# VH-VL binders against Glycoprotein 24A (csbA): the designs that were tried, part 1

All scores and structures are predictions.

Target 1, 102 residues: Glycoprotein 24A (csbA), of Dictyostelium discoideum (Social amoeba) (p16642)
Amino acid sequence: MVDLKITLVNEDGESTISGKGHPLPAPLIFPPIYIFRFTQYQTEGKLWDKNEFQIKSGKIEFDGEEYDIPESKGTWSKDDEENAIDVNLHLFRPPEKFFPKN
Below, numbering starts at 1 at the first letter of every chain, in headers, positions and changes, except where a header shows other numbers; antibody chains are not in Kabat numbers.
ipSAE, averaged over its two directions, is called F for ESMFold2-Fast, E for ESMFold2 and O for OpenDDE. V2 adds 0.75 times the mean of E and O to 0.25 times the DockQ between the complexes of E and O.
[cut] marks letters that were taken out.
The coordinates of atoms that the task and the answers printed are left out; those that the model quotes come from them. Centres of patches stay.

## First folded at step 7 (VH-VL; framework fv_burosumab)

Design S13 (from D1 with heavy chain Y102W)
Fold by ESMFold2-Fast, scan of step 7:
Structure S13 (fold): chain C 102 residues (1-102), chain A 119 residues (1-119), chain B 106 residues (1-106)
Amino acid sequence: as target 1 above (102 residues)
Amino acid sequence: QVQLVQSGAEVKKPGASVKVSCKASGYTFTSYYMHWVRQAPGQGLEWMGIINPRGGSTSNAQKFQGRVTMTRDTSTSTVYMELSSLRSEDTAVYYCARDLSWYGAFDIWGQGTMVTVSS
Amino acid sequence: AIQLTQSPSSLSASVGDRVTITCRASQGISSYLVWYQQKPGKAPKLLIYAASSLQSGVPSRFSGSGSGTDFTLTISSLQPEDFATYYCQQYYDYFTFGPGTKVDIK
C-alpha cells in the first residue's frame, strides 16, 4: 500500500486526510469525479464533519508526487463493506501524475 | 475524416434566443467532450461551456449562467448551444470544438456561426 | 478564476526571424497549457498541448516550454504562413484564454 495524503482548504480552514491508499480508475463522465480511496487513514480538521464541501485550494501527495488542487468541490463517503473511505474530487482535469494520459 | 459542421449565420433582435447546432462526424461522438467558444468582432476567444455527449451533463462559464443551455442528440451526433435574452454585445462568431481526452486541448473546431444581434 | 496574460500584445517580424511569445498565469497551472494559431476569418488551430507537446501535423519550427506560471511559444524561423494571432489557454481549472498576441509582417 502506498502513502496518500490530501490537504484541503475551505471556509473552515485547513483539513487533511493521510494514510495508505490509491486513486481509482478515472471515470469517463462529466463533470469528472476523481476518486482517491484510503484503506488506512487519519483525519484532521473540520471538513470531514460534512460529506460535501467546497475547495479553495489543496494538495494531493501520492507515491512521492505532488499535485495542487484548484478551486473545486468534493465529497467523501465511507465504504463500510471494504472498510475504506473515498474522497471524490470534482476536477475538470485529472492530476496528470496519478492518472496517466493515452 | 473528423469534422464538425455548424449551422448557418443568424440575425436576431435584442431579447430573442438563438440556437446553434454542431454536427460531428468521423469519430465516436460520445467519446469526447465538446466545448462552445465565442469571439466578438476584433476580440479574443471566450470560453462558454462544456458538454459531455455521453450523458448530456454540462458546465457553463459563470458569465453565461442562466442564459446558456447546451444539449445534444446522440442519434444525429449533434450538439446545440442556445443563448437567450440576446444583447448587442452577444454579437460574435460562435464555435464548437472537440476536446482531446484528458488534455483540455481543442483539436477539431467547427467553422463558426456568426450571430448578429441588431434592432 | 485563472487569468492569462500574453506578451507582447503584438509584434512585427520578418520571414526567417525567431519569434518568442510569452503567456503568464495568475496562479500555478502545472503544464496544463495549450497554444493555438488563428488566421483572419478562420477557426483556431491547435499547435501545442500540455505546454510542450506538438500536435500532429504542426511544423517542427513551433515549440512550447514552461511550467507553473510562465510559458513560452517559440517559432524558430518564421514563415509567410505564420503571420497570425496566437492564443494560450489553460485547462487546470475550467478554461480561460489569454488575450492573444498578433504577429504581423515587418
Scores: ipSAE 0.008, ipTM 0.630, lowest interface PAE 8.1, mean pLDDT 87

Design S15 (from D1 with heavy chain D99G S101D)
Fold by ESMFold2-Fast, scan of step 7:
Structure S15 (fold): chain C 102 residues (1-102), chain A 119 residues (1-119), chain B 106 residues (1-106)
Amino acid sequence: as target 1 above (102 residues)
Amino acid sequence: QVQLVQSGAEVKKPGASVKVSCKASGYTFTSYYMHWVRQAPGQGLEWMGIINPRGGSTSNAQKFQGRVTMTRDTSTSTVYMELSSLRSEDTAVYYCARGLDYYGAFDIWGQGTMVTVSS
Amino acid sequence: AIQLTQSPSSLSASVGDRVTITCRASQGISSYLVWYQQKPGKAPKLLIYAASSLQSGVPSRFSGSGSGTDFTLTISSLQPEDFATYYCQQYYDYFTFGPGTKVDIK
């Protein structure tokens, strides 16, 4: 588990989720879906009031690196048993360093 | 060295199908997307579609939906592009190209395969 | 789909000239733009990615600039081997190419 922060900008302004997170195995589909699970986290902003959202721009901060999130879409879901959030980003351009052997 | 080697030129009749191969070497085949791009004589480049060699998932440009099929064979590090119901306007050089993914740039290209569709 | 236009469609230039080619996108694409060079009978060659990053092995006389909707490829001092067609390509939303700009000898 690594320190992970995702900042997303949409029509409602800026929203963030930060804490401990890691990527999950994603479906092998196109366009690609990149899934980040947060188990120890804090959220801010209006994005989390909806299960699906359009993304105007954003950033992923992981292992000291930053990755720009282009205009795209995403979804999130809550796992109440684990008190976890899964953030699903529909990105063609993957954050290469998150995934082995890219 | 990294290279993509494509199959040889094809001449087809209207209504036939053609299957072009692209063999990769010099890198981990499943670590990069592969694209297909075509170019009609004297015209510009036209993106046809993309395949993820790891899982075989594809996405094709809307213009080619229903006619193009992309597949891969991981044991031979080869990608295939099959185009069916050929028309004269499908006469073109067909290229495979390796995608850099995050940067969306095509850094390694095959030499091209000329497909001629004539009566 | 995102449309790209290039200007001029063709130009004639002499060795030593500064050449500027423009690519415009139908919507904002940030810096998700790539430039290629294609010589007759050959596959395209990657020149610049991420709007301004020079690909390894490409001469420093090539440079790219721009963001959003307006992008420029510049060749500071044209050489004989630079007579070719140049294409821009976006990767913000799938992939589309511009129509190309042909650089001919004068």
Scores: ipSAE 0.008, ipTM 0.637, lowest interface PAE 8.3, mean pLDDT 86

Design S19 (from D1 with heavy chain Y102F)
Fold by ESMFold2-Fast, scan of step 7:
Structure S19 (fold): chain C 102 residues (1-102), chain A 119 residues (1-119), chain B 106 residues (1-106)
Amino acid sequence: as target 1 above (102 residues)
Amino acid sequence: QVQLVQSGAEVKKPGASVKVSCKASGYTFTSYYMHWVRQAPGQGLEWMGIINPRGGSTSNAQKFQGRVTMTRDTSTSTVYMELSSLRSEDTAVYYCARDLSFYGAFDIWGQGTMVTVSS
Amino acid sequence: AIQLTQSPSSLSASVGDRVTITCRASQGISSYLVWYQQKPGKAPKLLIYAASSLQSGVPSRFSGSGSGTDFTLTISSLQPEDFATYYCQQYYDYFTFGPGTKVDIK
């Protein structure tokens, strides 16, 4: 488990999820979906009141590194069997530093 | 109106190739990903692959790797799906479908193209 | 590859009935599930995406729920035009469809 924090800005303002988590293998889809699983977490902000959201901007902080989230959209869901939450980012242009093309 | 119009029915012999076309209209062709899905008689839906009409990049289902080729022509807003080395098991209705902005949801579908493989 | 199963494989119901169709995934797929309606001789029609989001133009009697491995499609009051086969589809890893559930009306 590694420290993971995602901060997202949308029409409702700034929302954050932080705690222990990791990226999951991306589904084979174009453009790619980036999935972050949190197993121990705290949420802040209005974004979490609904399962689907638009993103104006944001940041991923993972394993001591920071990555920008471009304008995009996302979803989240609770996995009760694993006591986890998945945050799914649908990115038009993936952050090249975090998700290299190869 | 947004629509996808596919080419007409084909009858092929085993070992031949077939190329199905799907012409898009009523929206910006390069702004949505396109999928190919088939349905054999009496069976369910089966995903074949996806193409990005903007750059032409593709990803195909493992079952069809080596036999399926997807291409597009941006000047005519048309995607193509070519399936080679046809077998009787390839007899199916082939659909093109537009992806609703990365939800994996196919919101607009072509009318389907029946491909019959027989001797 | 992720496998989807649907239950029941077929059902018969009367106009006005509440109909529930289930879809189960062989592994967790979060909310990455879509529902389609297919009428005989026609292409499928998108009903619900992201497990619970109703597609524009689809009647409000259709609803979806669930996450992880267990999902349901509900038709609150069945109408004559709802005679069709219903398919679920995942987009968590590739794209796979369930085998379909045939709804016979009356």
Scores: ipSAE 0.008, ipTM 0.592, lowest interface PAE 8.7, mean pLDDT 85

Design S20 (from D1 with heavy chain D99G)
Fold by ESMFold2-Fast, scan of step 7:
Structure S20 (fold): chain C 102 residues (1-102), chain A 119 residues (1-119), chain B 106 residues (1-106)
Amino acid sequence: as target 1 above (102 residues)
Amino acid sequence: QVQLVQSGAEVKKPGASVKVSCKASGYTFTSYYMHWVRQAPGQGLEWMGIINPRGGSTSNAQKFQGRVTMTRDTSTSTVYMELSSLRSEDTAVYYCARGLSYYGAFDIWGQGTMVTVSS
Amino acid sequence: AIQLTQSPSSLSASVGDRVTITCRASQGISSYLVWYQQKPGKAPKLLIYAASSLQSGVPSRFSGSGSGTDFTLTISSLQPEDFATYYCQQYYDYFTFGPGTKVDIK
């Protein structure tokens, strides 16, 4: 289990999800969606009140690496069977550090 | 023998619409993104938008939002780009190009379609 | 939108010369930069992706380097077939092309 933290800024201010998690294999679909699964987590802020959100800016911190999130959009969903949250970010390209090269 | 073959040159009047086709062969059509890029005479390259042939989802450059429509027909392995409300500044060569999913690089290009908008 | 600038806008060179073309991004784009070659009347040809990875079939005299905001395309020994316009393109946030650098014969 590796530390994972995503901080997002939108019209309602700053929101954060932090805990343990990992990126999921990126599907080869367009628009690109990058999924971060949290298996242990705490949320702060108003972004999590809605399943779909706009992103003005943000940051992903995973395994000591950082990625600045550009203006974009995302969704989140609960996986009740595995007691996990998936944060789905619509990003054209994440850093290679988080995802393997195809 | 991977190839993209585009439809022939078009001459249109201001205010008209044009629909350019791009037929893919030699690879699995639904496994790669398709992009549209244009180039006005003597000018540089300008990205217009992208389509995923598998699901038909698209994303267009802000400059062309509301005027460009991208579609595909999986039975003929063909993508289409329709540009409406044509102006003289839309005179350009229009290219389709195959996109690599991870690297954002366009590795195979069509021969280009010249669209001339004249009054 | 991310803006790309290229320098020089044009240059004149001789066969055998080392040619260097630069591309600068208005903000950090990591290594998400592609280089193309375009000859008059032809579609562009992919040369380099991910800032430094040579596309299969492209001669080894072409190389790319850089990360963040500053990128370079180098042709180590210019050949007659290399006279063309070269474009950089980012894929960090959508897709944007630089204005191009024209490499002419001296």
Scores: ipSAE 0.008, ipTM 0.629, lowest interface PAE 9.1, mean pLDDT 87

Design S33 (from D5 with heavy chain S31D)
Fold by ESMFold2-Fast, scan of step 7:
Structure S33 (fold): chain C 102 residues (1-102), chain A 119 residues (1-119), chain B 106 residues (1-106)
Amino acid sequence: as target 1 above (102 residues)
Amino acid sequence: QVQLVQSGAEVKKPGASVKVSCKASGYTFTDYYMHWVRQAPGQGLEWMGIINPRGGSTSNAQKFQGRVTMTRDTSTSTVYMELSSLRSEDTAVYYCARGLSWYGAFDIWGQGTMVTVSS
Amino acid sequence: AIQLTQSPSSLSASVGDRVTITCRASQGISSYLVWYQQKPGKAPKLLIYAASSLQSGVPSRFSGSGSGTDFTLTISSLQPEDFATYYCQQYYDYFTFGPGTKVDIK
């Protein structure tokens, strides 16, 4: 499990989820939804009180790489069986550093 | 030079299908989304659908569900839009347009293909 | 689907005038709005993306503002080549265009 951190800024301020995780395989749907799975995590901020949110800006930090999140939207969901959380980002441009072309 | 070149004008009868092509050049074909937009004579722009040339995944406007099919051929850097069960109200100029992935904006447009549906 | 309306549907103006066109969304779309210019017989041209970002090569007399549901396109000093139809387009939930605003010569 690699260190993974997502920081998101919305109308409620800054929210963060950090811990261990990885991106899921590249999306095959459109509009694209990029999924980051956290298997160990800590959350901070108000974003996590609702399952759907607007993103004004943000940052993904994974395996020593950084990616700036543009204005977008997202959702999150809990996988109770795996005790994991999925952060689903609705992005038009794939973050090439994490999701190489098949 | 980045450009999109579309196939020529078509005249079809009601009930027929039409397939319009759009050939991309001057950039990496699989790095940008491709959209189809139409415009009936004297009317506004209407979004029809989008294709991701990388994987071939598509999404179409609800109005065209069941009638529109978008495909691509990566070897020729060409996207296709096929519209079936044509009606007179499908008479329009059909445009392909390249999508800026970060902004949902269409920065490069084809010249347009006039499709006329008449008896 | 998100509906866009534009106001006015048409206007007449003179060279040198300041022209303002409004686009309103049926729900909040953040800053996910694009403006296009279309001249008769031509494909549309991208002017502004992300509500306020000027596309490279577009004259600085064009500007966009707004967020949420209310957006404006402003042409600070109308030139002869600016007589055209202007369209807004959202990309918050798929893609829809406004009905257009025609800018005609007085």
Scores: ipSAE 0.015, ipTM 0.678, lowest interface PAE 7.2, mean pLDDT 87

Design S35 (from D5 with heavy chain Y33F)
Fold by ESMFold2-Fast, scan of step 7:
Structure S35 (fold): chain C 102 residues (1-102), chain A 119 residues (1-119), chain B 106 residues (1-106)
Amino acid sequence: as target 1 above (102 residues)
Amino acid sequence: QVQLVQSGAEVKKPGASVKVSCKASGYTFTSYFMHWVRQAPGQGLEWMGIINPRGGSTSNAQKFQGRVTMTRDTSTSTVYMELSSLRSEDTAVYYCARGLSWYGAFDIWGQGTMVTVSS
Amino acid sequence: AIQLTQSPSSLSASVGDRVTITCRASQGISSYLVWYQQKPGKAPKLLIYAASSLQSGVPSRFSGSGSGTDFTLTISSLQPEDFATYYCQQYYDYFTFGPGTKVDIK
């Protein structure tokens, strides 16, 4: 578990989820899906009122480093049993140095 | 050793279709994306599309939409690229190449297949 | 679609020279850039990925730098086996290759 923060910006405004979390193994499909699981988290902004979103831009802050999220699509889902939120990003490009080299 | 071995050269008439194969060995076939890249004589490299061997999902460059079909056979660790409605401008060397998952870099390449389209 | 340009289109150099090749993207692509070497009649060979990471087995005289829109491939001391065409490629939005830079013997 590490401190994780994702800020998403779309035409309706800005939303941020922050707290303890980690990336989950990416599925081997195209386009690639990157999943970030948050625990002990907080959310801000209007984008989190809807579980599907279009991202104009954003940022991932992880392990002291910041990575830009390009324009993309995403979803989020809540896991009430584990008190967690999964954020799924459909990215063609992975965050630099965020994931282990394949 | 990790390698990609492609099928042999083809000569086709305009309007025909060609299907090039690329057989992978020395690694887990379903753990890496496979790309197709072509190069016309004396010209640069042109990306055609990508296939995920695990699920068979594909994404093709807009220029080739409707003409290119990529498939795979997991039992033989082979990917295929079929290009239809061939034109003289499709004369090129066609390469398959393995893609790294975290980086869009192509680290292992097939030897290339020359496809000549002539009347 | 992201367009890549390379400069120069061709150059002539001598063994021992420092060679610099530039790749420019039509929009920001962070560090999502790859460099390849291609010799006549051969498939391309991966040299550098993520703008500056040297591929295993590639000689240390090759290096990459840059981010955003401007990228450079440098060969610190050109060797006879380095005469080839060099291509950049982006993976920020699908995949696009630059037109190539041919490095010829002087």
Scores: ipSAE 0.008, ipTM 0.635, lowest interface PAE 8.3, mean pLDDT 85

Design S36 (from D5 with heavy chain Y33W)
Fold by ESMFold2-Fast, scan of step 7:
Structure S36 (fold): chain C 102 residues (1-102), chain A 119 residues (1-119), chain B 106 residues (1-106)
Amino acid sequence: as target 1 above (102 residues)
Amino acid sequence: QVQLVQSGAEVKKPGASVKVSCKASGYTFTSYWMHWVRQAPGQGLEWMGIINPRGGSTSNAQKFQGRVTMTRDTSTSTVYMELSSLRSEDTAVYYCARGLSWYGAFDIWGQGTMVTVSS
Amino acid sequence: AIQLTQSPSSLSASVGDRVTITCRASQGISSYLVWYQQKPGKAPKLLIYAASSLQSGVPSRFSGSGSGTDFTLTISSLQPEDFATYYCQQYYDYFTFGPGTKVDIK
């Protein structure tokens, strides 16, 4: 598990989730959804009060790499069996720095 | 050997439908997106749509909405593209192409299927 | 939809020449740009993805550069087998292709 931090900005301001996590394998769905799993985390901000959210801008920081999140939307969900939280970003382009190549 | 093999050339009349097949071999069929791209004679490439072979979900270009249907058969590792209500401007070579999951790059292409629509 | 333009539409060159082809996007697409080579009667062949990453098996004389709206494909020393049409393609928002650049023998 490597350090993972996602910062998201919406109309309610800035929200973050940070801790230990990793991206899940590339989903074979279209439009694409990129999933970041946190196994140890801390959240700040109002975005996490709702399951679905609009994203004006944001940033992913993972394993020393940084990626700017464009205007988009996302959801988050709990995986109670794994004691994890999944942040699902609905993006038409991959943050290819963080995902392994086919 | 990774390859995509498509069905043979078709000649259709306006208003008919055509169904092109694309058989994959040499890789795990359900691990890559499959795209359909066409090319009219002497023209450039035009993206038609995408299918996820794992679940069968599809997304088609707006221009083809209501006319194109993409399906797959996992037991034969084959994808299909059916285009209905054919017009003369649908005359083109139709390609299937494998999409890399992290890049919108199409690394393996079928040989193409010529579809001619004429009265 | 994102539109791509290529320049020149066609060019004539000799073996050994350095050839540069340009692709321009109607809006910023970061580095989400792919280059293909197509020979008459054949399917396209992937050359470069993510603007500058050379596909395995493609000769090192091919290179790509650029980001945002302006991209280039360079062939450092043109070979006989390189006479073809070259297409750019974006994947920032769905998928669209440029109109192509034809590289002919001088």
Scores: ipSAE 0.014, ipTM 0.673, lowest interface PAE 7.5, mean pLDDT 87

Design S37 (from D5 with heavy chain G55S)
Fold by ESMFold2-Fast, scan of step 7:
Structure S37 (fold): chain C 102 residues (1-102), chain A 119 residues (1-119), chain B 106 residues (1-106)
Amino acid sequence: as target 1 above (102 residues)
Amino acid sequence: QVQLVQSGAEVKKPGASVKVSCKASGYTFTSYYMHWVRQAPGQGLEWMGIINPRSGSTSNAQKFQGRVTMTRDTSTSTVYMELSSLRSEDTAVYYCARGLSWYGAFDIWGQGTMVTVSS
Amino acid sequence: AIQLTQSPSSLSASVGDRVTITCRASQGISSYLVWYQQKPGKAPKLLIYAASSLQSGVPSRFSGSGSGTDFTLTISSLQPEDFATYYCQQYYDYFTFGPGTKVDIK
């Protein structure tokens, strides 16, 4: 697990979630949902007050690299048993380096 | 040079199936989604479905559910679209098109394959 | 499914004219809209993606604007090669094309 930070912007303002985390394996469904699991996390901003959100723009900082998030949709859920938060981004295809090439 | 080259025109009878091929070159085949779009004579564009060439996973438009099958062959960098139970209303030019990463925009298109269904 | 409507269905214009084509979505699609140009007998050509981003190699006289439900494609000074049919397409929920707007010679 590495340092992971997602910053999202929508009409409610800027929101961030940061902590230790990793991307989860790509789901077998389409359109693809890219899932980032956070453990040991902190949240700031209004997007985390609701489980579903629209994204105007954003950034992912993962293992020292920064990636842009285009306008998109997202959801998040809390896993109390694992003490984790999953952030789901509904993107057609993020940069390949976020995920193993196979 | 990035190209999508499709198979030639087909004439089919009602009830038959047609399989159109689309060969990709000039880029990494498994790095982009591939879409199928059709256009009936004098009509607009109609999205049929999408395939992930890396995984083989597909999603088809509801109108074509049960009749359209999309496949790919990574060894030849080719995607296929098979449409079964053909009707006269399926007469159209069928296009394959590459989807941009991050966006649902189609930046490279095949030249199109005319499929005519007539008795 | 998200439906797209284009206005007008056809228009006639002269070289040098400013041409405006609109696309309206049946629900909010943010900026998830694409514009294509199609000439007779040819495959469509990508012009604009994400509502306002000009595709590489496309002349700067083409521009897109809008968000939510209302979108516009503008050709600032129509050229002879611009006589074509223009389509909008959404990618917010799968993929849907508008019915097209034909730009003819006046």
Scores: ipSAE 0.008, ipTM 0.640, lowest interface PAE 9.9, mean pLDDT 85

Design S38 (from D5 with heavy chain G55E)
Fold by ESMFold2-Fast, scan of step 7:
Structure S38 (fold): chain C 102 residues (1-102), chain A 119 residues (1-119), chain B 106 residues (1-106)
Amino acid sequence: as target 1 above (102 residues)
Amino acid sequence: QVQLVQSGAEVKKPGASVKVSCKASGYTFTSYYMHWVRQAPGQGLEWMGIINPREGSTSNAQKFQGRVTMTRDTSTSTVYMELSSLRSEDTAVYYCARGLSWYGAFDIWGQGTMVTVSS
Amino acid sequence: AIQLTQSPSSLSASVGDRVTITCRASQGISSYLVWYQQKPGKAPKLLIYAASSLQSGVPSRFSGSGSGTDFTLTISSLQPEDFATYYCQQYYDYFTFGPGTKVDIK
């Protein structure tokens, strides 16, 4: 199980989701959406109650690698069947360093 | 065998429209982006746009906005690119190419379709 | 929006030579750079993606390097089948190609 931490900064606050997780295969959606699944997690900071939110900045920390999140949009969804949470980042710039080549 | 097969050469008059087809085989058609790229004789490569074959959503280069329309038919695993209001400078080989979801790398290309615009 | 330039625009080389081609981006594109080879009358072939990752089936004499704005494609020992035009392409912000570098026989 790999440690995953995503910190997002909105206009009026900061939210962090941390725990165990991994990136999912990129969906065939354009503009691109990059999905990070947490299977074990906890949250800190401001809780965003809207399904879609603006991201001013942020950071992804996964398996010792870091990616700075540019201004963008995000959503999160809970998968009750899998007991997981998906963080969906609407990024044009791919965070390719977190995904296996091949 | 993964391949993209394009329709044959076209000769058009200025002001006409052309519609090029690209038939995919050997993979799941709706699992990869499809791009269109053109190349004028003796010139470099120029990206025209991208289509999501699953949903049919598209995004086109600014230069072609209003003139290019990309569509697909999932029942035949075929992508189409229609370019309207043709000019002599649209004379080029038009390629379809499969795109990877993670990378903007085009790993499988069609053989190209020559479109000649002449009066 | 992102413009790519390649240097040189053309070069002449002999079999066995080490060939270096550069690609420069008008702004930082991290490692989001792809290299293609195109032979006359043929569609381009993918050589390198993510600036330095060799595509399956491509000979190991091809390598890519660089990050940010400056990128290099190297052919360590040019073979007869390598005489072609080489293009770089960015995917950091949509998709644009460089103008190409033609590698001719000396």
Scores: ipSAE 0.015, ipTM 0.668, lowest interface PAE 6.5, mean pLDDT 86

Design S39 (from D5 with heavy chain G56D)
Fold by ESMFold2-Fast, scan of step 7:
Structure S39 (fold): chain C 102 residues (1-102), chain A 119 residues (1-119), chain B 106 residues (1-106)
Amino acid sequence: as target 1 above (102 residues)
Amino acid sequence: QVQLVQSGAEVKKPGASVKVSCKASGYTFTSYYMHWVRQAPGQGLEWMGIINPRGDSTSNAQKFQGRVTMTRDTSTSTVYMELSSLRSEDTAVYYCARGLSWYGAFDIWGQGTMVTVSS
Amino acid sequence: AIQLTQSPSSLSASVGDRVTITCRASQGISSYLVWYQQKPGKAPKLLIYAASSLQSGVPSRFSGSGSGTDFTLTISSLQPEDFATYYCQQYYDYFTFGPGTKVDIK
């Protein structure tokens, strides 16, 4: 029972996705991509109208911890088999406090 | 003991290719990125690229696009860096270095391989 | 690409001196900066990561500070083994090194 919320700001304003989710183990992929999986969620804002987006700023909130998102970019995709949505953030600084250390 | 051991010095002619090896030991090879960094005599450090040993995905600095190829062999815990179309300005010590995924810091370095490009 | 500059390019100092080296980025890089020490003929050694975090095994006389575009490496009381070249490196957008600062004996 863990709450996950991502707030993103771009030229068109603020957009959010919030609900039940968790970060996936950080993949060793370059350029770095950090994946947040939502299984029960609601979205607000215009950012989600496209599956690729630029990020001016933002915030990740997970289990009482928070991470400020710097200027960056991201994508999202739907996993139809799991009925989940993955939010992929291209961050060169990892939000390390949210990810498993192994 | 965590260590990276590189292949020996090479002398090449302009237009040739060189392939430098870097053998890892003392840690889980596929759990860390590997970087290649070079240093020309009397000059500073220059980042060349990164490889993910788990999936062999790579990203190279723009300056080396088309000339550098990075590969790995998981059975021997070895990464390779091949630089083609060598020029005199490629004369340098080439280092492999282990990258921390969380901090972008290179905590363990190979001893370096001197590559000399001369007529 | 993010460019790093270091100042001074070289300095001369005596054992016991406080030495300060500056690294400046062409754009904001938050705290995504690393410092290395390199002695002649040797590979670089990691000193500080995340702008201010001291690597295990590195003497406490080394410290890092700064965020955004301006960063500083300080050696509080220079020792004989500290004569070396020092490099900063960013990891905000790929990886680039500063040109280095050489610390010579006076």
Scores: ipSAE 0.008, ipTM 0.650, lowest interface PAE 8.2, mean pLDDT 87

